# Miniprotein binders against F-BAR domain only protein 1 (FCHO1), part 18

Target 1, 248 residues: F-BAR domain only protein 1 (FCHO1), of Homo sapiens (Human) (o14526r1to248)
Amino acid sequence: MSYFGEHFWGEKNHGFEVLYHSVKQGPISTKELADFIRERATIEETYSKAMAKLSKLASNGTPMGTFAPLWEVFRVSSDKLALCHLELTRKLQDLIKDVLRYGEEQLKTHKKCKEEVVSTLDAVQVLSGVSQLLPKSRENYLNRCMDQERLRRESTSQKEMDKAETKTKKAAESLRRSVEKYNSARADFEQKMLDSALRFQAMEETHLRHMKALLGSYAHSVEDTHVQIGQVHEEFKQNIENVSVEML
Below, E stands for the ipSAE of ESMFold2; O stands for the ipSAE of OpenDDE; V2 stands for 0.75 times the mean of E and O plus 0.25 times the DockQ between their complexes.

## First folded at step 11 (miniprotein)

Design X10 (from X0 with E72D M75Y; at its last look DockQ between E and O 0.67; V2 from the best seeds 0.00; counts 0 for: pae E 1.6 > 1.5, pTM O .797 < .8)
Fold by OpenDDE base, look of step 12:
Parts: sequence; C-alpha cells; structure tokens
Structure X10 (fold): chain B 248 residues (1-248), chain A 101 residues (1-101)
Amino acid sequence: as target 1 above (248 residues)
Amino acid sequence: SPERIERLKELITELKNLIRKLERILNQAREGDPEELLKAFEKIAELMEQIIDAALQVLEAARQTGDEDAIDKAYDAIMKALDALFQAIRALERLMDKLEG
C-alpha cells in the first residue's frame, strides 16, 4: 500500500498496471472466501446429521442394566451437539449471503474502475494532438534562429534582417503557444493518473477492510458455537458423574 | 463472437508491439545532439499517437465481445499502454529541457 504513494510513478515502475491487477484480484478472493465458507457449512451440516444419527443409535441401547442411564446421557448430548452444529451451519449460510452481496458490489466498483481508465486515456488523446505539433514548432523556431544568425553574419540589408526577425518572433510565439497547450494537457493527464492511482488504492483498502470484517464474522460464529459445544461437553461430564454416584 | 474475440486479440498484439517500439526509442533517446533529439521527440510523439489509437480500438473491440476474459486482457494491455505513455511524456520533458538548455 505505501508503495503506491510517493514512488508509484518511477521510471521503472509499471504502477498503473500493478494497481489494476490488484483490484482485479478482489472479486476472485471474494468468490474463494464464499466457496470456503460454503464448504465449512456443508461440513457442519454433515456433522450435525451424523450426531443426530448417533443420538438415534444411543436411543437403541439396551434399556436393561446399570449402563442404561448412560445411553440417555449419550442421546441428550448427541442431540445437543447436533443442534449446535446445525446452528453454525445456519450462521455460515447467512454469512455466505453477505459475502455474495459484497461480491455484487465489487462488480459495480470494478466497472467504475474501468471507466476511470477510459477517462485517463481520453486525457492522453488530448495530449497526443499537441505532442505532434510541438516538435514541428520547435524545429521551425530553431530554423528561423539559424537563418537570422546566418543573415547577420553575411551582413545583409537591414530590411532583410527585419524580415528575418519578424519571422523568428512569429515562430517563437507559435512555439510558446504549443508549449503552453502541451503543458496544460500534460498536467491534466498527470492529475488523472494520480487520481486513478489513489482511487485504485482506496478500492483495494476498502476491499481488504470488507474481507477482514467478513473473516471476523466467520471467526465469531465459529467461536460462539465452540463455546456452546464446550458447554454440552461439560454437561456430558457432569451427567456421567451423576450416574456414577447413583450407581454407588 | 469468436471472430470478435480473435479481432480483439490481434488488436491487443498490435498495441503491445507499438509499446515495445516506444520503449526501444525511449531507451535510445537519452543522449544526442539537438537534431537527433528533435528526431527522437517526433518519433516518440508519433508512437504515442499510434498507441492511443490502438488502445482506443482495443477498447471498442473489447466492448463488442461481451467476453469478460477478453475484456480483462484488453484492459491489461491498455494499462500497460498508459504506463508506457506516461514514461514517454517524461522522456519528452527531458528532451525539451535539453533542447532549451
């Protein structure tokens, strides 16, 4: 990020191209994140279903004997775990919707980026017209100066000198106008290049902030579910202890 | 659509070739007498115009394809052109300074 500021426009730097490539990777990372979260949600759903089956298995345990109460503990805990994982699945599915919505917004932003490129090209087009005329204007002026100096050395008539001087003055004025137009067009281009670079940087920063926020939401959902799972495990331990005490 | 994509690829190739020509001239235009500098200036300016025209053609062709991958390639080439043009402008400034000095 810091690279794009002060040193962005160095002679060896393809900064504009680099910035564009960075921005182009945004939608890809968003899609990959959505795919990752989707896969996690699928795993959690599968786990939930598996725990539900395990609960059913526990319910089929032998109702006779001292171990029978423990099957109920297994059933209850397995059901609770199944619910925890199912809730996480739901949370992740909701998060996927948020990621996809952000992806749609990125597409709009990406279109705007392309428009910025076009605007910059237009500024260069204006400069091109002036750039073509500038060498010719300079050459003309130099030739007139040389002609005037030649005539001076040859000690030509004052009338001829005055004519040469007038031509040189006109050529100088034409050159001046060409230079002014060039400088104006150049300044506009440079400003647009700078503005575009800053916009691309801002887009990337905004993207990274959104991605971090989405990752934060993911982490929070997983963490919260983990706490709930931890509680189920603790209850499981307590229930086992209680059964043991009752068997004494 | 396939024909348009092929046309776009050709235009991108042309644009890249022009950029390479410009880069070669820029590398050569570092030193010279006033006459040589004027010639270099003129050549650079001419190539800038050609690059701009080529870039505009690439843009138009890209718009007609509707293929996002092709469009992305077009924009990549245009971004490279913009970088080259920027360097050319800086080179022209240096040449101007030498001619005035």
Scores: ipSAE 0.364, ipTM 0.749, lowest interface PAE 1.4, mean pLDDT 84
Fold by ESMFold2-Fast, scan of step 11:
Structure X10 (fold): chain B 248 residues (1-248), chain A 101 residues (1-101)
Amino acid sequence: as target 1 above (248 residues)
Amino acid sequence: SPERIERLKELITELKNLIRKLERILNQAREGDPEELLKAFEKIAELMEQIIDAALQVLEAARQTGDEDAIDKAYDAIMKALDALFQAIRALERLMDKLEG
C-alpha cells in the first residue's frame, strides 16, 4: 500500500488522480463480488432442486421388491444432499446481504470523502489568488528600487530621495506580506491534498481487509458444506451395509 | 433534467480543455532565459485561475442535476483538475527557484 503514497509524490505527479480512481474501483469490486456469489448460489440451488427430483424417483421405486430397502437408502441420501446444498444456498444469500450492506456503507464513506473536494478547491483558489499577486508585488518593488537609483544618480533634492525611500520600503513590506500569504496558502493546499491521499490509501487498505474477510466467510461456508456432504456419504455407505440379505 | 445534464457536460468539456492546455504548457516550460521563465510562470498562474473557476462551475452544476452518472463524471473531472493544479504549483515553485537562482 506504500505504492499509493509513492505514486502521489512520484515523478509523473499524477498520483492524486490515480489514487482517486483506484478508490473508485472499490465499490465496483464489491458489486462484482456480490454478483459472483449470486451466480454461485444459483448453482447450489439448481443442484438442490435436481437432487430433490432424483430423490422422488428413488421414492417411486418398486415397493413390492427385495430392492425396496436400497431405494430407501438412495432416497435418504439424496434428500440429505439436497438439504446440504440448500443450506449452502441460504448461507451464500446471507453473505450477499452482508456484501451489499458493506457496499452501502462504502458508498456513504465515498460521498463524505467527495465533500472534502469543496474545502480543497477553496484552499487552491486562495493560493491561486495570492500566486497572481506575487509577481506584481515583485515588479512594483523592483520598479521602486530602480526609481530610487535613478533619483540618486540625478542628484535630486533630499525630500524627493526620502519620498522614494519610503515608497521602496512600503513596496518591500507589501512583497514580504505577499510571500507570507503565498507560503501559508500553499502549505494549506498541500496539506489538504496530502490528507486526502492518505485517506484514499486508508480506504483502499480497509476495503482490501473487508474483501478478504468476506472471501473468508465464503470459503468457510463452502468448506462446512463439504464436511457435511462427507458425513452424508459415510452414512450412505453405512446404511447400505445395514441392509440384511437374510430373509427375516 | 436533460437540460441540466447537457449543461454539466459542456462545463466538464471546458474544464478538460483547460486542463489539457495547462498540461501542454507544463511540458514545454522547462528551460529558458529569465524573461521566458517569467512568461511561463504568468501563463501557468492564469490557467490555474481559469481551471479553478471551471471546476467550481462543474461542482455547482453537478449538485443541480440529481443524476448519479453525471455527478460521477463531474467528480472525475474535478479530481483530474486538482491533480493538474498540484502539478502546476510544483512547476511554479521550480520556475521561481530558477528565476531567483
Scores: ipSAE 0.516, ipTM 0.800, lowest interface PAE 1.8, mean pLDDT 83
Fold by ESMFold2, look of step 12:
Structure X10 (fold): chain B 248 residues (1-248), chain A 101 residues (1-101)
Amino acid sequence: as target 1 above (248 residues)
Amino acid sequence: SPERIERLKELITELKNLIRKLERILNQAREGDPEELLKAFEKIAELMEQIIDAALQVLEAARQTGDEDAIDKAYDAIMKALDALFQAIRALERLMDKLEG
């Protein structure tokens, strides 16, 4: 038995139930991440539209007013900010597609896990049947041995001794074959159980790794946008400083 | 199909009851004289057969519902059954070792 198998089915462990419960949470958390990112994309889109509206407000001023050059600075900055947030909206929408694609992969893996259960149930059914026959086969063999020994001690006819020997040999062969079937069925069932447990563990590890990668992509997209927003702000400040008082 | 979902819930309850019965016997069957150990062996084998049959019925009934929540609950119960069956097989082996001495 492997290190994992020896520790997995210990006295306090529930085994399959515990591992299955953990992996069931994977698709739920993936959907929750997609929903979170979708709400953030909506926030960014709303911000972009609001900023575009402010840009139009700045462009509605009179062209001959003393403040007109400064209103143009507001318009340009507002337009650029709207574009920054629109770009983030689009990046987040693309990321949602990645999250949902991963979610589809998770469902396929979970389906394969469920389909395997039939094979495991079949294996334990075979094992249970053979296990129930072992005590009967053992008792029959022991009874034949006792009968043969009793007849030998009684110095019974050679014909009766030959019959008893034949019965004992047949019972011994039946017992040996039952033990061989048990060992084979036990190995098959144990292997199927181990394979499933290892799959559950791998599913959880893959989920955590993939979710961290998706969160990293989210963080990178937001960071890139914030850098661009900072650049827009510096341009805004420079444009204000460059407006001549005589042109006002 | 509400009727199929209700039938599935009844089958899951029956399976869980059988699992609890088996778990009690497994806890009691660790020690005893040979006569008690043989009775425990026979009872464990009987409960295993009942649990396997019940688990297969749960699985088939779940497939017929087409309801994702119902199927998920059915698989929870089936996984619990597999854990119990694994422990039962180990217990049968330990009992056989003790009976053969």
Scores: ipSAE 0.539, ipTM 0.802, lowest interface PAE 1.6, mean pLDDT 83
ESMFold2 (binder alone), look of step 12: mean pLDDT 82; pTM 0.796

Design X2 (from X0 with M75E)
Fold by ESMFold2-Fast, scan of step 11:
Structure X2 (fold): chain B 248 residues (1-248), chain A 101 residues (1-101)
Amino acid sequence: as target 1 above (248 residues)
Amino acid sequence: SPERIERLKELITELKNLIRKLERILNQAREGDPEELLKAFEKIAELMEQIIDAALQVLEAARQTGDEDAIEKAEDAIMKALDALFQAIRALERLMDKLEG
């Protein structure tokens, strides 16, 4: 191809490839989010398990000691914290389910996208092919014209002149058809490139909105748990104050 | 008071019934199509929420009784609830692995 043609297709194809690469990262980020939430859920479960164990340790305090009522306060608080963190673990597991469900829907959308990408790449290939044929068709036509002019100057037979004219007319018709094919292929290429770019943009925007919504659910679940933990702590302080120091 | 002790016993019984219902679900085979796996996940998750709520009610009621024997029975019920809930988390993880697989 000419330098101009190579530069033109290089610019447009590079942009398309960059956008498509970004779109293909979408499902990867969805899986990464699920993996992150799994690790976060494990942290909450581990905390819950540890607090349940601490509750047992508080239960092993001396039953007849002056500290018995305070061991009870520790035990109740530890059990409530274990339950609050286990509830967060459950909510995070439910969120992972939502992330995976979205991922499945996303893969179906990406399969459709891949089919359209193949169509766009086919248009690129067609345009490349007709673009290469156009200079060859033009060169053939010019060579026929030059041959016809040479024969005219050499005072050849009328029969040879008629043959040269026929060849030149056929070459002109071939060139005309090559130009029409190029114009059609270029129009198809431009339209499909535009359609693909708009689809890629819409997919990225839709993915970002979904990811934001999922992160919002994560934030809400964590916040609800922190509110409940705060309530457990306030009850803990109040329960301490309610333990009498009067020895009757 | 006798009234508070009776209420605590009722809450413990309700908690134990929810735990038994969860254990029944956990003991069932978890093979099936994605819709069946999702329904199992939802049932386990809902039951876990109910058990957590019931356990919190038992803890609050036990705090109000001041009766040592009643409190000890409540603690036993809470320990059984926590054990069942941890098993349920494992089941949710297993179901999600099958949904991904």
Scores: ipSAE 0.615, ipTM 0.883, lowest interface PAE 1.7, mean pLDDT 85

Design X3 (from X0 with L59M M75L)
Fold by ESMFold2-Fast, scan of step 11:
Structure X3 (fold): chain B 248 residues (1-248), chain A 101 residues (1-101)
Amino acid sequence: as target 1 above (248 residues)
Amino acid sequence: SPERIERLKELITELKNLIRKLERILNQAREGDPEELLKAFEKIAELMEQIIDAALQVMEAARQTGDEDAIEKALDAIMKALDALFQAIRALERLMDKLEG
């Protein structure tokens, strides 16, 4: 057994249950991430709608007044901010779809775990069956040895001694075969347990990598929106500067 | 089906009781004369078979519910059974070594 497997299957043998419990938390965190992003998208959508409403106040300014060009500057800026936040809302909605798609993949992996558990139960059932035969084979061998020793002591005929020796040799061969079957069944069961433990660890590592990638996408979308907002505000400042104060 | 969920709960309880019974025997089976060690071996092997059968019944009952929460509870019980069975195998090896001298 590997160093890793040995630590998880220590003397108290609670490692497998603990590993499976950790894996089971994966889908829960995936759902929680989807819920978080959904609420964040709602914030962005609410902001976008509020800014669109605010833009209408600028649009309803007096068209022929001296201040009209500045109302237009406010309208343009407000509309562009509304669009930036609406675009982020759409990007976050797409990300939610990616998170949920990943969640469906996790459910399929859970199904594979069930199939492996059945295989492991089959392996241990074989081992259990062989284990029941070992004490009987050992007892039979010991009884044959005792019978052979008794016949030696009683000075029985050579023909009877030869028969007893043959029976003892056959019992020894039976015991050796039972031990070999037990060792093979045990090795198979232990290997399946180890394979499952390593798979659980791989599932946790894969889950962490997927979650990091999803958070990376979230971060990129938010960062891109902040850059666009900065550009809108810079344009706003330039548009103010460009308004003429000359009246002829 | 509520009836299927209740049946599954009963099977899980049976499985957990068998696991606890095995754990008690494993705690007692480390020292003794050859007759006591052989009886412990036989009881452990018998309980292993009963636990395996119970675990398979739990798995089949869980599949029939189609309920994700019920299936997860069933898997938790089966994982506990596998840990106990692994412990039982180690105990059987130690008992065989002592009986063979």
Scores: ipSAE 0.210, ipTM 0.610, lowest interface PAE 3.7, mean pLDDT 81

Design X5 (from X0 with L59F M75E)
Fold by ESMFold2-Fast, scan of step 11:
Structure X5 (fold): chain B 248 residues (1-248), chain A 101 residues (1-101)
Amino acid sequence: as target 1 above (248 residues)
Amino acid sequence: SPERIERLKELITELKNLIRKLERILNQAREGDPEELLKAFEKIAELMEQIIDAALQVFEAARQTGDEDAIEKAEDAIMKALDALFQAIRALERLMDKLEG
């Protein structure tokens, strides 16, 4: 066993079932993330459309006179805000595609896990088969040993003694083969369990890394939008200040 | 088939009951005098054989249903059984060491 396998299966970490359960929940959390981002994108799209409509209202304002420059300031600001939120909508839609693509990869990985379950069941089936024979082989060997000891005490003929020795030797050989098959099947089963546990751990770690990366992308997209909104509002304030109050 | 799905549910329940019995004994077997440890060893070995048989029956029954939900629940039960069997093997090794001295 690897050093990591030993730590994984330590007295305080009976984690196979826990890891399997976590792995099984992976695709569910991926779908839930996609659903969350989809709703968030809808909010941004709605804002963008509403702001574009508001910009048109500013464009239809009084085209002449003292307030014309201020209507232009509102139009420019509203258009820029609509574009900021539209760009975020697009980025979130692209992120949903990334989440769904990752979900497809998870389905392929889970198919491999199901194939490993079948392999492990084959190993435990072999173990079950040899395990049923082992007690019978052991009992037979012990009975032959007791019979040989009884004949030794009774001072029986050499021919009877030789026959008993042959039976005991044959029973010992049978027991040895049964033990070898059991040990081999047990080792195969244990190895497959450990391989599965390490794979489940790797899948969970990979899933957590993918989820963190996707959330990081979400955070950066939102942050970029907030920065752009801040720039739009700074420009808005400057444009207001630049409107002259002096009439010439 | 409703009949096949019902049979699978019965087999899963039987498997889960055997796993719970094993888990109870594994928890109790951590502490005890040599007489109790010997009885725990024998009972763990017996339950291990019963769990292996029950798990194989669940596997075969699941293959016959074609029902996705039923198969998923069967897979869950089998994975729990495999974990329990692995823990049982490790426990038998520890108990053997204590009994041999």
Scores: ipSAE 0.104, ipTM 0.553, lowest interface PAE 5.7, mean pLDDT 80

Design X6 (from X0 with L59E M75F; at its last look DockQ between E and O 0.69; V2 from the best seeds 0.00; counts 0 for: pae O 1.7 > 1.5, SAP 70.316 > 70)
Fold by ESMFold2-Fast, scan of step 11:
Structure X6 (fold): chain B 248 residues (1-248), chain A 101 residues (1-101)
Amino acid sequence: as target 1 above (248 residues)
Amino acid sequence: SPERIERLKELITELKNLIRKLERILNQAREGDPEELLKAFEKIAELMEQIIDAALQVEEAARQTGDEDAIEKAFDAIMKALDALFQAIRALERLMDKLEG
């Protein structure tokens, strides 16, 4: 495995748990963002409805009075402000749909992540099994070596020496094969752990990029509405100026 | 089902208990004569098998609940188990190295 993967687990002793805990905060933050935008949309909708109601008061102004043209200016301005805020409400509702759609995609990615964990458990189960064979194979090999050495010391027959040598060579090959199986299982387990860790990091990076993009959309919608409100205000001032003070 | 969630909670508790037992052995299994080191190896290996089996049971039970909160708690425990198993493998390798020669 890579130096960084080895360093992460070696130093912290609970790296995988900590990394997963961070990843699962992603969907929580997505839901929190949707909730925030929903409350913000409600504020805009409330303003729009209140402004529309206020506009009706301007519409009920005395039509035969000298002030009648200015009531019309208030009505037009109030209606346009109500519309600006209503349009923002709709934009925010559309953004909520985008957030929720992303949330659903995020849950599917998390499900696949959980499925990969089962594969990692299977890999460590295999590794655990082969690791238990190593001490037995090693002990057998050492016992065969000791038997061979004892027979050399006892000046035993050539046939008995050849038999002991054959047993030692077979034990050595068995040990070598056990080590090979262990190394293979170890590499597989480490690779799956590393793949999962990198996947978790990629998920966090992707989540941050998506959240930034969604916040950017929010900012753009709010900014556009502020520009429109400014234009409505300039039109309001111009409409006041255009009202004649002459009685004819 | 409430019964399925309760069963999952019991399995998670068992898994966490096994992880704690492993952590205690890993902290203690540093020095000794060859016989003590071999016994430590065997205890770690046995506990690893129990933890793996418990983690697989937790995963299976979590799937059957359909409850998102219960599933997340199950996978928190499984991730903790994987960290402990990784440390156990490293400990087994260190013990094998000490037994060389």
Scores: ipSAE 0.604, ipTM 0.850, lowest interface PAE 1.3, mean pLDDT 84
Fold by OpenDDE base, look of step 12:
Structure X6 (fold): chain B 248 residues (1-248), chain A 101 residues (1-101)
Amino acid sequence: as target 1 above (248 residues)
Amino acid sequence: SPERIERLKELITELKNLIRKLERILNQAREGDPEELLKAFEKIAELMEQIIDAALQVEEAARQTGDEDAIEKAFDAIMKALDALFQAIRALERLMDKLEG
């Protein structure tokens, strides 16, 4: 992140454009994340439905013989797994809503970013006028200096020399004022460019923080469900063992 | 709306052409006599003004389209303009230093 503040103003670096392009990719990554989570939720829902069918299949098992109690174990475990995956589906669907809400916020922020760019552009308008006048002021001053030097070499009258000197002094003062205006306008523009760059950086950092938080929520939901699934598997093992003991 | 989008595309093209022209001048701006340096300064300043005006026209045209994709393209072009203007300001500063030296 410190890279942007120090390096984007290099002679060969289009840092400002790069920052803006990074910011505009934010909504795309958010959409892609929503799509990814949606696909995962669909998979989990499909798996849940499949487990429910498997439970039904187990319930159709032969009620006769020593193996019959094991079909009930399969049914119960399959139902529990179906519920675990259904709960994860719900959690992920809720997370998608959060991602989409964040996407809407990003859109608003992106609009503000565009407004800031326009504001920075408008600030350059002040510099434009001064930038045009400065060369002319410099040229005028140089011409007056050359004229004065020419008159000196030609041994011109003191009266004419005094007039030339007065013109040179006036041209010098005009140039000074032009330079001051230019420097002021330039400094203002540079400051606005810097401020905009810092804002773009802050937007990107904020985006990354939000994305990490959303990913954290995703990971937590998946992890919690897997813990529950693990418990169902353990109960399944125990139930199988208990049936075996009863058959002895 | 289609006509406005087409007009915007034309303005963006114009802006890009001005930026390319400025970039060429910046690359050519080297050490010379005071007169040559002054001419370079004047040309850069003139192009800066043209780029600013073109960028403002692009912005206004984009606003009138209401098309988000067109607006995005406009802002991409404006961002390029701002970068070019920044480089031009740096070049002008260097030229001023040479003229004062």
Scores: ipSAE 0.226, ipTM 0.661, lowest interface PAE 1.7, mean pLDDT 84
Fold by ESMFold2, look of step 12:
Structure X6 (fold): chain B 248 residues (1-248), chain A 101 residues (1-101)
Amino acid sequence: as target 1 above (248 residues)
Amino acid sequence: SPERIERLKELITELKNLIRKLERILNQAREGDPEELLKAFEKIAELMEQIIDAALQVEEAARQTGDEDAIEKAFDAIMKALDALFQAIRALERLMDKLEG
């Protein structure tokens, strides 16, 4: 057995259960991310609608000669903010599509891993069958050896000695074949266990990389919107400054 | 199907009971004469066969359900079975070494 297999399945190590527990959390966290982004998109859409309503309030205010230009500044700013948040809503809705697509790929990979488990169960079934025969094969060989020695000590005929020798040789060959089959089945089972453990670990690494990429897209979309909001705010400040007291 | 999910739960419970029994025997490793060691070997091998059969039944029953939560619980149990089977194989190797010596 490889260094990994020996150290992974130590006396206190429940390796597959631990690895699988981690792996099965992947689809759960992917769904939770989609739900989180969906809630954020709802928040942004609600904010956008509220700002659009505020813009209409600024448009529908009491006519005031000298203050009217400042109400127009409020209207323009509120409209632009509504558009910023609407655009973020759309970006988040697109991101949800990406998260769900990854979730579909993830579930497909998990299904294939479950199919591999069946192959590993079949391998251990072969190994168990061979393992059960080893003590009996060894006992049969030892019994034939004792019978052969008993007949030699009793000064038995050469015919009976030859017969006992043949039985001992057949038992030895049977034992040898059982040991060879055991070693082959054990190697196959242990390789399948190792391959599965490494695959589970690779699945966790791939999951982390994908989740980080999705979070990066989320962060980028929010940052782009915050840049736009800052530009709207700067325009708002400039428009207020351009409406001087002396022009009123 | 609720009946298929209940059947799966029964199979999972049986599998977990067998795993516990095997784990108990593996923890009770004792040095003894060759006859006692052979009986321990045979008992471990017998439990391995029962666990493998039960795990295969759990896997098949899990595939027949449409309940994803039940399927995930089934595979939790199957992974636990594989861990126990790996330890059982190591135990059989140790017992076989003792029988030679």
Scores: ipSAE 0.593, ipTM 0.838, lowest interface PAE 1.4, mean pLDDT 84
ESMFold2 (binder alone), look of step 12: mean pLDDT 83; pTM 0.804

